# VHH binders against UPF0284 protein YN1551_0030: the designs that were tried, part 4

Target 1, 347 residues: UPF0284 protein YN1551_0030, of Saccharolobus islandicus (c3nj62)
Amino acid sequence: MIKEYYGAETFILNKDFAYILVIGTTDVSLIPGLTIAGATPELTHFTPAADAEYVLLGKCKSINTIPVSPTGIPTPALLTRASLSFINPLKIVVNAGSRILPKIPYIDLQGEPGKDIRKQALSMEKVNNIMENSIKLGEELSNEYELIMIGESIPAGTTTAMATLLALGYDAMDKVSSASPDNPKELKRKVVEEALRNLPTDSLQRLAKVSDPVLLGVAGTSLGFKGKILLAGGTQMTAAAAIINEFDKNKLKDITIGTTKWIVEDKFADMLSLAKQVGVKVLASMLDLSISAYEGIRAYEKGYVKEGVGAGGSAIMALVRGVSNNTLVRKIDELYSELVGSNNLHI

## First folded at step 14 (VHH; from y03 with P108L)

Design z01
Fold by ESMFold2, look of step 14:
Structure z01 (fold): chain B 347 residues (1-347), chain A 122 residues (1-122)
Amino acid sequence: as target 1 above (347 residues)
Amino acid sequence: QVQLVETGGGLVQPGGSLRLSCTASGFTFDDYAMNWVRQAPGKGLEWLSGITYSGGSTYYVDSVKGRFTISRDNAKNTLYLQMNSLQPDDTAVYFCARETYWRDTGKLFDYWGQGTQVTVSS
């Protein structure tokens, strides 16, 4: 039910942990050619806040429903909430730089929304704020936990992840995933190639130019934390691991990426090549959604969404605690049925 | 090369019917949810209807529910929109659109057809 790569082990995950959800936005999600016709700024801006609200409350406050496609394909936050319902860990929302603030308690890293990476993603002031505050958060969590799981919500985060990996010297062109079954590689490549022009030599300055607030918040929290870390996400978490490795060469021994089968099986990306280059271990949830009663959930098996909000990592955490695939899917269907029974699936 | 080609538009009297088709090529059609979107003269885009990858579930904006029927034939790589009881305010360019997931690029739809004009007038 869990596939292991590069020496990853599951038994370390049978401990109490805190779930940390780092949210933010980037203007890369609004670049013409990346967000053309049929997209609205409200959906992209509200998704991180709505995901955080849903995971914490089981409903959103920032939008009328949950983030969902026109044909009922829901945010991965639904999968995360289902999996975490069997564990009930402490859940902490961390604002690294979201345009829309969630209407729930959160820790603020005093960052900013990412800007156009073709010019400058973040000011050095805001990068320093994010790094300093997230490192302190990680240090504080070390007082109570030997294990944390860190998820992310940031639309267009795979484009900034590719830019980040390339800026740090990894062979990452065309290797990041997409939330669609196919991958808009040409558009991503053009944006990233422009962003990489005239890259400064200092690592933190490179990140300020082309990264995003969420990758920095994930990396800083990890750098500060003195225990085992499950980075719950897809190819974006290889970028986070690369940042971590840049600033602490020994940290990755305590880090594992927990993802989904749809990420590791994605023929239009190369999660395992990225993880190998960075030197980070990988676990993949083999959760089988084909038995769901709902096509919106089964669409994940077609390559829609693939990961986000800690869906893979949370499924791994439930599975190692003995929750079966059937039990997880029944809970997922239960949560989904509440959406169809209480309100229309609309955007 | 992903391609979507709409046909079946034209001039129709109020109360009439039209059937739009969208032929897909360059991708595995039954892996994708599909949608119809229209744009009336001088107006923004309006989502009308969507259908899941298998065709098992359909969705409609309230203003067309009961009058329009979305369907697909995965063996023929074709999406359909049956439009009945057409009224002058249904006049628009109608687009076939392939559903993506907005988290990657901010787009709800990644590929569009050229559009087909529907004009309802007497």
Scores: ipSAE 0.635, ipTM 0.881, lowest interface PAE 1.7, mean pLDDT 90
Fold by ESMFold2, fold request of step 17:
Structure z01 (fold): chain B 347 residues (1-347), chain A 122 residues (1-122)
Amino acid sequence: as target 1 above (347 residues)
Amino acid sequence: QVQLVETGGGLVQPGGSLRLSCTASGFTFDDYAMNWVRQAPGKGLEWLSGITYSGGSTYYVDSVKGRFTISRDNAKNTLYLQMNSLQPDDTAVYFCARETYWRDTGKLFDYWGQGTQVTVSS
């Protein structure tokens, strides 16, 4: 049910842990700018707040619609909530720089929303704030936990991840995943190639130019934390691991990426090549959603969504604790039925 | 490459009906949810209806519920919109759109047809 790569082992994951969800937005999600049908591009900025609210509350407060596509394909936050319901870990929402703030308690890193990476993603002041505050968060968590799981929610985060990996010298062109069955590689390549022109020499200045607040928040929290870390996400977490490696080469010994089979098996990307280059271990949930009663859930098997909000890592955490695939899917279907039964799924 | 071609538009009197078709090529049609979107003269895009990859579930904006019916024939790679009880404010260019997931690029739809004109006038 769990596939191991590059020496990753699951027995380390049986400890008590805190789930840290880092959220933010980037203006890269507006490239190319297109209104959601009947809405403005700013509605994409609500995704991180809505994901965080759903994971914590089982409902959204920051948006009047449910976290679902026009045809019923739900946010991966639903998968995360289902998996974590069998564990009930402490859940901490961390705002690295979201344009829309969630209506729940969160820790603020005093960052900012990422701007267009073709110009300058973040000011050095805000980068320093994110790094300083996230490192302190990691240090504080070390007093209570020997294991943390860190997830992410940031629209367009695979594009900023590719830019980050390339800016740090990794062979990452065209290797990041997409939330659609197809992959908009030409657009991603064009944006990233423009962003990489005239890079500063200093690593932190490079990251300020082309990265995003969530990658920095994930990396800083990891750098400050003294125990074992499951980076719960897809190819974006290889970028986070690369940042961590840039500032503390010994830290990767304590880090494993926990992702989904849809990320690892994606033939339009290359998660395993990225992880190997960075030197980070990988676990993949082999959760099979084909047995779900709902087409919106089964759409994941068609290549929709693939990962986000810690879906793969949370499934791994449940599976290592003996929760079966059938039990996970029954819970996922239960949550989905509550969501659709309580609301019209239309935009 | 990916191509979507709409047909079936035209001039119709108020209260009339039209059936739009969208023929898809260049991708595995039954792996994708599909949608209809329209643009009235001088207005923004309006999502109307969506259908799951298998055709098992359909979705509508409130203003067209009961009047419009979305369907698909996966063997023919074709999406349909049956429009009944048409009114002058249904006058628009109607687009077939392939659903993506917005988390990656901020788009709900990654490929569009060229559109077909529907004009409702006496």
Scores: ipSAE 0.580, ipTM 0.863, lowest interface PAE 1.8, mean pLDDT 89
Fold by OpenDDE, look of step 16:
Structure z01 (fold): chain B 347 residues (1-347), chain A 122 residues (1-122)
Amino acid sequence: as target 1 above (347 residues)
Amino acid sequence: QVQLVETGGGLVQPGGSLRLSCTASGFTFDDYAMNWVRQAPGKGLEWLSGITYSGGSTYYVDSVKGRFTISRDNAKNTLYLQMNSLQPDDTAVYFCARETYWRDTGKLFDYWGQGTQVTVSS
């Protein structure tokens, strides 16, 4: 089942497509500073690489730890890999700016890791690199594909998304999602409020200050691509859509956000309102993980994770091609068992 | 307001047992995975055990396997840690912590109790 918002029912999904995963890091993920049992915020720097590796290889190379929480909640990359396994599209990893580079083939936008948005996220030079190269990538993809799906992996990306939306003039305070059930907002709010102080007047400079390399990479790729685009994600992709709209007011007609029910049903966020503000259509996969055999998977229904790595969009792609919810969950369970069965859970 | 309150700590002899409790309030308890963490004097935080939102699955660090048992009563909004065969090395402040998803927040836990002191000594 797929829910449609704001005219998304007309979006063409039954086409060959390429899956584009844009990865990067932002130092905003380091701000909390709480560590435990050897785990540090710096571990977030491995997440994009690990996610990309897992999607492509079915295993991680950059990190030895299973990409699972202490109680077994897995990365959304698991959902992505499961969904895409029924389709097997071309998968391209795009590095927009990662502190840890994936140990797989990838396209480099010649960006840089995002820094603390309270100061300056990106240099203008690197912003220009990301935009120019991603646009070129989008153009090149147009030579072969009429449809692409773009996912993202960047920890703390919801914070930079909120900052980006606000910097572009949207009402986004306290409306972005998080990977926690009740979406703690206090720290995010404080960081964003500080980041929004003394904003430049120029839009690109504002983005350089408070955005992240992934949002820019997604936006650039979209701007360059001539066909239809499914932005697979939640509020982060909404922010990307906002950036796109800033550069090309007519581009959003070819863009739809593909996300999960957990995003659109999140009572602690308001992704649909944000999407409406931006003027972008939304599709939501109504994937039911409650029937999973594993507690860690069922935790998604409790509000954990919600999105990432193109999970929602990937699910949509599978569902529209006739894959049932049960079949998809069975595949998720299979991959999960392989993931957790190979190693003991360590944090 | 989210609140976690640990109780049950105290002084015990080696080989003794304690049962810690953590009472949660201010949130839907059965939506969250919960964990026990401890901090010994002069050492960093150590994860001990986690339990899923339903209590259907439990996880342990190797050093406490077979000795510690995590459980929860969602009807009472309470998390438990049964500690058996306690040793001097188990002396620490024990915390209950609500689990979050670190890939987004940069941390494993978003709320902690004040902690309860456990001292194992002859």
Scores: ipSAE 0.662, ipTM 0.867, lowest interface PAE 0.9, mean pLDDT 92
Fold by OpenDDE, look of step 14:
Structure z01 (fold): chain B 347 residues (1-347), chain A 122 residues (1-122)
Amino acid sequence: as target 1 above (347 residues)
Amino acid sequence: QVQLVETGGGLVQPGGSLRLSCTASGFTFDDYAMNWVRQAPGKGLEWLSGITYSGGSTYYVDSVKGRFTISRDNAKNTLYLQMNSLQPDDTAVYFCARETYWRDTGKLFDYWGQGTQVTVSS
């Protein structure tokens, strides 16, 4: 139920681990799109907080509804919570830079929300804060754990990931993932092309220009952590791996990306090629949601959402511990039923 | 390229009925959830109804429940909205919209039709 790429191994994942969710926002998510009354781009500011709260509490506090599309497609946090429920690891929420703070315990990296990458995403001061503090966090986690899994929640993070990869010299144009069955490449391309104009020569300054706080937080945490790391995500985590590689060229030997089959099989993206370019190993969960009782869940098989909040990595962690696909889907359905029963639809 | 074309709008008396159609092209229709949205004069966009990719589940805003019915024919790449018991307040431009997930782009919908005018008047 797990596919291995580029020499990835699963045997090291059957250990105690901590789940680290790095959250933040980028104003790239505010770039005008097609919205309806009551559903403005600003709602994306609540997404990271809501995801974090749901993973820890099974409910949201920052908003009245958990992120669910008009036709019932839920946030990947639901998959994450379902998978982790079989393991119950330590869960730590790390705020790298969120405009809306979660109403739960969290670690603050003293960063800031990412701004429009067409201008300047982050100040150098805040970049340094994020990196220094996340590195320290990674170091501290090493005192207790030999393995950590890091997830992310940041809307429009695929766009900043693409910009980051390109800024670091990788061939990433039009290769990052999308939460849609197909990929809105044109909008991303335009934004990224503009962002890449007049890049500074220094790598850190480039990151300050076009990256986001979450990528930096993930990278810093990884750099500080001495043990094995599962980066739970797709192309965003590939970008994080690229950042890590920029700072420590030997660090990726201890890092594996854990993602979903929907990411690796996406014909409108090329995550595996990107991973190869970066030099990072990949595991993909073959979680099959087609047997779910709910249309909103089965929509994942059509290419909706694909990843987020460590969904792929979490599934992998459950699967390596002997949890069956059917058992996982039953749990997902259970949690989903609770969600829809509470009328928590986003409209 | 993705195209959505609405038809079926027009002038109708209060209590009357209309059936809107939306023909999709340029993408795999049965992979996408579809929605109807309207915009009345001087008002913002209002979500009305959504239907899953297979048509197995439908969703409605409260104001249209019992009056409007969303359906789709995937073999014909067509979305429908049956509107009954129309009221003057239903006067608006009606759009079909392809659903996306806002986590990626901050959008609920990534493609829209040009819209079709519905006018309910005596």
Scores: ipSAE 0.741, ipTM 0.897, lowest interface PAE 0.8, mean pLDDT 93

## First folded at step 17 (VHH; from z01 with F27Y)

Design b1
Fold by ESMFold2, last read:
Structure b1 (fold): chain B 347 residues (1-347), chain A 122 residues (1-122)
Amino acid sequence: as target 1 above (347 residues)
Amino acid sequence: QVQLVETGGGLVQPGGSLRLSCTASGYTFDDYAMNWVRQAPGKGLEWLSGITYSGGSTYYVDSVKGRFTISRDNAKNTLYLQMNSLQPDDTAVYFCARETYWRDTGKLFDYWGQGTQVTVSS
């Protein structure tokens, strides 16, 4: 039910752990190519806050239901909540720079929302705040935990991940995934090529120009933490691992990326090439959603969504503890069924 | 290259019916959810209806529930909108749209047809 790549092992995951969800926004999600059609409200600003609220509470406060597509394809936060319900770890929400703040307790890294990477994503002051405060968080977690799992929620985060990897010298053009079944590679390439003009030589200054607050928060927390880390995400987590490697080459021994089969098997991206280049181990959940009663859940098998909010890593953590695929899908269907009869099913 | 082509628009009197068709090419049609969106003169885009990749579930904005029916024939790569009890305020250009997922680029729809005009008047 779990595939291992590059020497990744599952037995280290049986320890108690804290789940750290790092949220933020980037104005890259607002770059025009077409307006969002007016049948639903614009989701990008509210998604990180709503995901965090849903994972912690089982409901959202920032929006009337959950982030969901016009045809009922829900946020991966639903998958994460289902998987974690069998473990009930400590859950910590970390605001790295979200335009909409969640209406729950969170740790603030004193960052800012990422701006358009074609100009400058973050000020150096805010980059330093994110790094300093996230490293301190990782150090404090080391006093209580030998294992943490870190997830992310940031719309357009694959575009900033590609920019980050390229800015650090990795062969990443066109290799990042997409939450869309048809990866809009030409749009992502154009934005990133412009962002990469006139890069400074200092690595932290490069990150300030083209990265995002969430990648920095994930990397800083990892740099501060002394135990084992499961980076729960897709190709964005290869970018986080690249940042970590830039500042502490020996840290990657303690790091594994936990992702989904839809990420590692995506023919229009190359998760495994990115992980190999960075030197990071990978585990993939082979969770099979085809047996779900709901088409909105089965759509994941068609290439919608693929990963987010720690869905793959959370499934891995449940699977290593003996939770079966059937049991996970039954819980996912239970959570999805709670959306039935709501006029706010779509946003 | 993805292409969506709407047909079936025209002039109809109040209370009448029309059936719109959208023929898709250049992709695996039954891997994607599909939607209808309209734009009335001088107004913004209005999402009307969506249908899952298999056709097993359908969704409607309240203003068209009971009057409009979305359907698809995956063997023919065709999306339909049956419109009954048409009124003058249904006058608009009607677009077929392929659903994407907003978390990637912010867009709800990645490909659109050119639209077909529906005019409801005496």
Scores: ipSAE 0.684, ipTM 0.894, lowest interface PAE 1.4, mean pLDDT 91
Fold by OpenDDE, fold request of step 21:
Structure b1 (fold): chain B 347 residues (1-347), chain A 122 residues (1-122)
Amino acid sequence: as target 1 above (347 residues)
Amino acid sequence: QVQLVETGGGLVQPGGSLRLSCTASGYTFDDYAMNWVRQAPGKGLEWLSGITYSGGSTYYVDSVKGRFTISRDNAKNTLYLQMNSLQPDDTAVYFCARETYWRDTGKLFDYWGQGTQVTVSS
C-alpha cells in the first residue's frame, strides 16, 4: 500500500513520532479576487487555523462553517485526523505566519504572514526569526524524538513552492501540484514569472522575496532536528527539501517525503521529477478512497485536494503500523459523517 | 481550452418555469463537480446549487430549495438547472461554474460560462 521512490524506506517509520503542523498564510491566495455568496478569497486566511483546530479538536473554532466545498469535498485535515486517530502521536501546531491565529495551543516562530511574492514576501528580519526559532524547535524535539512528521497548511502554497524552487535554480515551471483535477496553471505561471524578476544573488534574500513562512518553518525545523524526518506533503514539501538542501547538503539523507498516490500519479504535475532534481526520497500512500460511502470523499480519486495537512504522511504512518485501507476509509467516513452532521454550511 | 456555454434563459411570468443548460468542453466533464451561480442587478454573486462529479449528490441554497433542481448528463457533457415557481427576485444572469478547491488557488470555481439572462416579470 506504499510505493517507494529513489531508495525510500519504510522501516524507520515504525517508531514513536511527533506530528508537527506548520501553518501560515500567503497573500498569493488573494490574487484571484473572486467573491461568491460571501465567500471571498480572504476566507483562505482562516484555512490554516481551521485545519489545525480540526486536527486537534475534531471541530473548528475560528470559523462557524465546516471546511467543506459546496459539493461536499472536505479538507485533507479529515484524512490526517482519521489516520492519526490510530496512533495518537504528540501533535504540535507551529505558527510560522498566519493572519488568523488558531484558537488552540501553538508554538510561534515569531514570523509574519507572507505577502505577495511579486513584490516582497517577507522581511529579512522575519525570515531570520522563522529560521532561527524553527531550528531551535527542531533541536528541542531531538531531545525527545528520533522521528518527526511535518505537515503544512497554507493556501496557495503550491504557487510559492514553484517560485521557491525556480528561485533556487530548479526546473519547476508548471510542475507543481494543484487541488483541482486539471490544475489550471496560467495564473500560477504569471504570478511566478513576475515574482522571479530582479532576484537577488543571495539565496536567503531570494527566499525572502518569493517564498512563504511555512516553507521556511518546515525547513528550519528540519535543519534543527537530529533524527529522521518525514515531510508529509507533495510539491510544497519538495520545495522545503530544496531549501534544506541549500543550507545543508547532507541533510536530505535523513529526510523522506510522504505523500499520496494522487500527487505522484497526477498527469498535470511532476512531483517525482522535482524530487529527483532536489535529491529527496519519496513514499506514496496508495490509499483508495473509491470505496468510501461519500462522494465528497471519493472526489479525491478524481483529483480534488490530493494533499495537505500531512494527509499522505499520516496515511503512511498508519499503514506501516498495520492499519488496512478499509479500516482507514471507515474511519474517514465516520469523521466525515460527524463533520457534515454538525453544520450544513459550506465554505 | 475549457469552455462552458449556458442556454435556456429568457423572459417568464411569475410562477413560470425555465430549464437552463450548460454544455462543457475542453476537459473531462465527469471529473468535476459543477455549480450554478447567479448575479442579480446591483447585487453580488450568489451560489445556488452544486452537483457532484457523478451526479449522485446535489446541494442547494435555502432560497431555491424545492423550486430548483440541478442535474447533469455526463454522456452529453451537459449541466442542467430546472427552475420552477419563478419569482421576480430570481431575475439575474445565471452562470454555470466548474468547481475547484480554494486551498490551491483561493477560488471556489475556476471556469465560468458567459451567463444566460433570466427575467421574471409580469
Scores: ipSAE 0.830, ipTM 0.937, lowest interface PAE 0.6, mean pLDDT 93
Fold by OpenDDE, fold request of step 21:
Order: structure tokens, then sequence, then C-alpha cells
Structure b1 (fold): chain B 347 residues (1-347), chain A 122 residues (1-122)
């Protein structure tokens, strides 16, 4: 139920771990500019807070219900919560830079929300804050854990990931994942091409210009942590790995990306190629949601969402501990059933 | 390329009925959830109804619930909206829209038709 790429191993994952969810926002999520009654791009600013709240509480406080698409497709936080419910690890929410703060306990990296990468995403001061504080967090986590899993929640994070990878010299154009069956490559390309104009020579300054607070928070936490790390995600975590590699060329030996089959099998992206370029090994959960009782869940098999909030990594953690696919899906369905009856759109 | 074409709009009396159709091309139709939205004169876009990729589940805004019915024929790549008990405030341009996911781009929908005019008047 788990595929291994580039020498990845699963045996080291069967031990106590902490789940770290790094949250933030980027104004790149506002660029599409589509507005309908009851839904604006600004609603995406609530997504990270809502995801974090749901993972910890099983309900949202910042919004009335869990984020769900008009036709019932839920946030990947639901998958994450389901998988982690079999393990119940320590869960820590880390705010790298969210415009909307979650109404739960969280660690603040003293960053800022990412701005439009076509201009300047982050100030150098805030970049330094994020990196210094996240490194310190990683160091502290090392005092208690030998393994951590890091997830992310940031809308439009695939766009900033692509910009980040390209800024660091990787061949990443049109290769990052999408939360849709098809990949809106043209929109991302245009934004990224503009963002990559007049890049500074210094790597950190490049990251300040075109990255986002979450990628930096993930990277810093990883750099500070002394044990093994499962980066739970797809192309965004690949970008984080690339950042890590810029700071410490030997760090990736302790890092594995844990993702979903929908990411690695996506014909409209090339996550595995990116991972190979970066030099990071990959595990993919082969979670089969086709047996779910709910179409909103089965939509994942059609290419919706694919990853987020550490869904793939969480599934891997459950699977290596003997939880079956059927058991996972039953739990997912159970959690999803709590959402049934609401026709309201929540982003 | 992705294309959506709405048909079936027109002028009807209050209490009348219309059936809108949306024909999709350029992509795998049954991979995507579909939606109907409308724009009344001087107003913003309003979501009306959504249907899952298989057609097994449907969703409605309260203002049209019980009057409008969304359906689809995946073999024909066609989305439908049966509108009954039409009222003057239903006057609008009606669009079919392909559902995407906001986590990636911040959009609920990525492709739209050109729209079809529905006018309800005595």
Amino acid sequence: as target 1 above (347 residues)
Amino acid sequence: QVQLVETGGGLVQPGGSLRLSCTASGYTFDDYAMNWVRQAPGKGLEWLSGITYSGGSTYYVDSVKGRFTISRDNAKNTLYLQMNSLQPDDTAVYFCARETYWRDTGKLFDYWGQGTQVTVSS
C-alpha cells in the first residue's frame, strides 16, 4: 500500500512522532480574482486556520463548518484527521504567516503573510524571523522526538513552490501539482514568469522575493530537527526540500517526502522528476478512496485536492502501523458523515 | 480546449418552466463536478446548484430549492437545469461552470460558458 522511490524506506516510520502543521497565506491566492455571491478569493485566507482547527478539534472555529466545495469535496484535513486518529500523535500548529489566525493553541514563528511574488513575497526581516525561529523549534523538538512529520496548509502554495524551485535553479516549470483534475498551468506560469524577473543573486533574497512563509517554516523546522523527517506533501514539500538543500547539502539524507498516489500518478505534473532533481526520496500512499460511500471523497480519485495538511504522510503513518485501507476509508467516511446535510459553501 | 455551451434560455411567463442545457467538450466530462450560476442585472454572480462528477449527489441554494433540478448525462457530455415555477427575480444570464478547487488557485470554477438569457416577465 506504499510505493517507494529513490531508496525510501518505511521501517524508520514505525515509532513515536510529532505532527507539525505549518500554516500561512500568500496573496497569490487572490490573483485569480473570481467573485461570486457568498464566495470571494479572500475566503482562502480562512483555509489554513480552518484546517488547523479541524485537525486539532474536529470542528472549525474561524468558520461555521469545515471547508467543502460546492459539490461536497472536503479539505484534505479530513483525511489527515482520519489517519492520525489511529495514532494520536502530538499535534502542533505552527503559524508561519497567516492573515487569519486559528482559534487554537499555536506556535508563532513571527513571520508575516506572503505577498504577491510578482513583487516581493516577504521582507528579509521576516524571512530571518521565520528561519531562526523555525530552526529553534526543530532543535527543541529534537529533545523529545526522533521522528517528526510536517504538513502544510497554504492556498496557492503550488504556485509559490514552482517559483521557489525555479528561483533555486531547478527545472520546475509546469511540473507542480494542482488541486484540480486538470492543472491550470497557464495561470501559474504567467505569475511565476513575472515573479522570476530580476532575481537577486543571493539565495535567501531570492526566497524572500518568490517564496512563501510556509515553505520557509517547513525548511527551518527541518534544518533544526536532528532526527528523521517525513515531509507530508507533494510538490510543495519538494520545494521545501530544495530550500533545505540550499542551507545544508547533507540534510536530505534524513528527509523523506510522504505523499499520495494522486500526486505521483498525476499526468499533469511531475513530482517524481522534481524530487529526483532535488535529491529527496519519496514514499507514496496508495490509499484507495474509490470504496468510499461518499462522492465527495471519491472525487479525490478523479484528481481533486490530491494533497494537503499532511494527508499523504498521515496515511503512510497509519498504513505502516497495520491500519488497512478499508479501515482508513471507514474512518474517513465516519468523519465525512458529520458534514452531510449542509449544502452551504465554505472555503 | 475546454468549451461549455449553454442553451435553452428564453422568455417565459411567471410560473412557467424552462430547461437549460450545457454541452461540454475538450476534457473528460465525468471527471468533473459541474455547477450552475447566474447573474441578474446589476447583481453579482450567484451560485445556484452543483452536481457531482457521477451525478449521484446534487446541491442547491435555498432560493431555488424545490423549483430547480440539476442533472447530467455523462454519455452525452451534457449538464441540465430544469427550472419550474419561475419568478421575475429569476431573470438573469445563466452559466454552467466546471468546478475546480480553491486550495490551488483560489477559484471555485475554472471554465464557464457564454451564458444563456432567461427572462421571466408578464
Scores: ipSAE 0.865, ipTM 0.948, lowest interface PAE 0.5, mean pLDDT 94
Fold by OpenDDE, last read:
Structure b1 (fold): chain B 347 residues (1-347), chain A 122 residues (1-122)
Amino acid sequence: as target 1 above (347 residues)
Amino acid sequence: QVQLVETGGGLVQPGGSLRLSCTASGYTFDDYAMNWVRQAPGKGLEWLSGITYSGGSTYYVDSVKGRFTISRDNAKNTLYLQMNSLQPDDTAVYFCARETYWRDTGKLFDYWGQGTQVTVSS
């Protein structure tokens, strides 16, 4: 139920681990613009907080309900929570830079929300804060754990990931994933092309210009951690791996990306090619949601969402421990059933 | 390229009925959830109804429940909205919209039709 790429192996078997969720926002999520009664692009700023709260509490505090699309497609946090419920690891929320702070315990990297990458995403001061503090966090985690899994929650993070990869010299144009069946490549391309104009020569300054706080937080945490790391995500975590490689060329030997089949099988992206370029191993969960009783869950098989909040990595963690596909889907359905009867729009 | 074309709008008396259609092209229709949204004069966009990619589940805003019915024919790449018991307050431009996921781009919908005018008046 797990596919291995580029020499990846299930090293996570029978090891205690901590789940680290790095959250943040980027104003890139505001660029497309759309106003609907009861919903504005600014609602995306609540997504990271809501995801974090749901993972820890099973409910949201920053918003009224668990995030669900108009036609019932839930946040990947639901998949994450379902998978992790079979393991119950330590969960730590790390704020790298969020417009809306979660109403739960969290560690603050003293960063800032990412701004429009077409201008300047982050100040150098805040970049340094994120990196220094996340590295320290990674070091501290090493005192207790030999394995950590890192997830992310940041809307529009695929766009900043693409910009980051390109800024670091990788061939990443039109290759990052999306949360819809098709990929809005035109919009992302235009934004990224503009962002890459007049790019500075210094690597860290490039990241400050076009990256986001979450990628930096993930990278810093990984650099500081001494043990094995599962980066739970797709192209965003690939970008994080690229950042890590920029600072430490030997670090990726201890890092594997854990993602979903929807990412690796996406015909509108090329995550595996990106991973190969970066030099990072990949594991993919073959979790099959087609047998779910709920269409909102089965929509994942059509290409909606695909990743987020460490969904792929979490599924892998459960599967390697003997949890069957059917058992996992039953738990997902159970959690989803709790959403029935709620409002249709929960961003 | 993705295209959505609405038809079926017009003038109707209060209590009357209309059936709107939205024909989709340029993508795999049955991969996407579809929605109806309207904009009344001087008001913002209002979500009305959504239907899953297979048509197996439907969703409605309270104000149209019992009066409007969303459906789709995936073989014809067509979305429908049956509107019954129409009221003057239903006067608006009606749009079909393809659903995306906000965590990717910040949008609920990524493609819209040009809209069709519905006027309810005696």
Scores: ipSAE 0.863, ipTM 0.947, lowest interface PAE 0.5, mean pLDDT 94

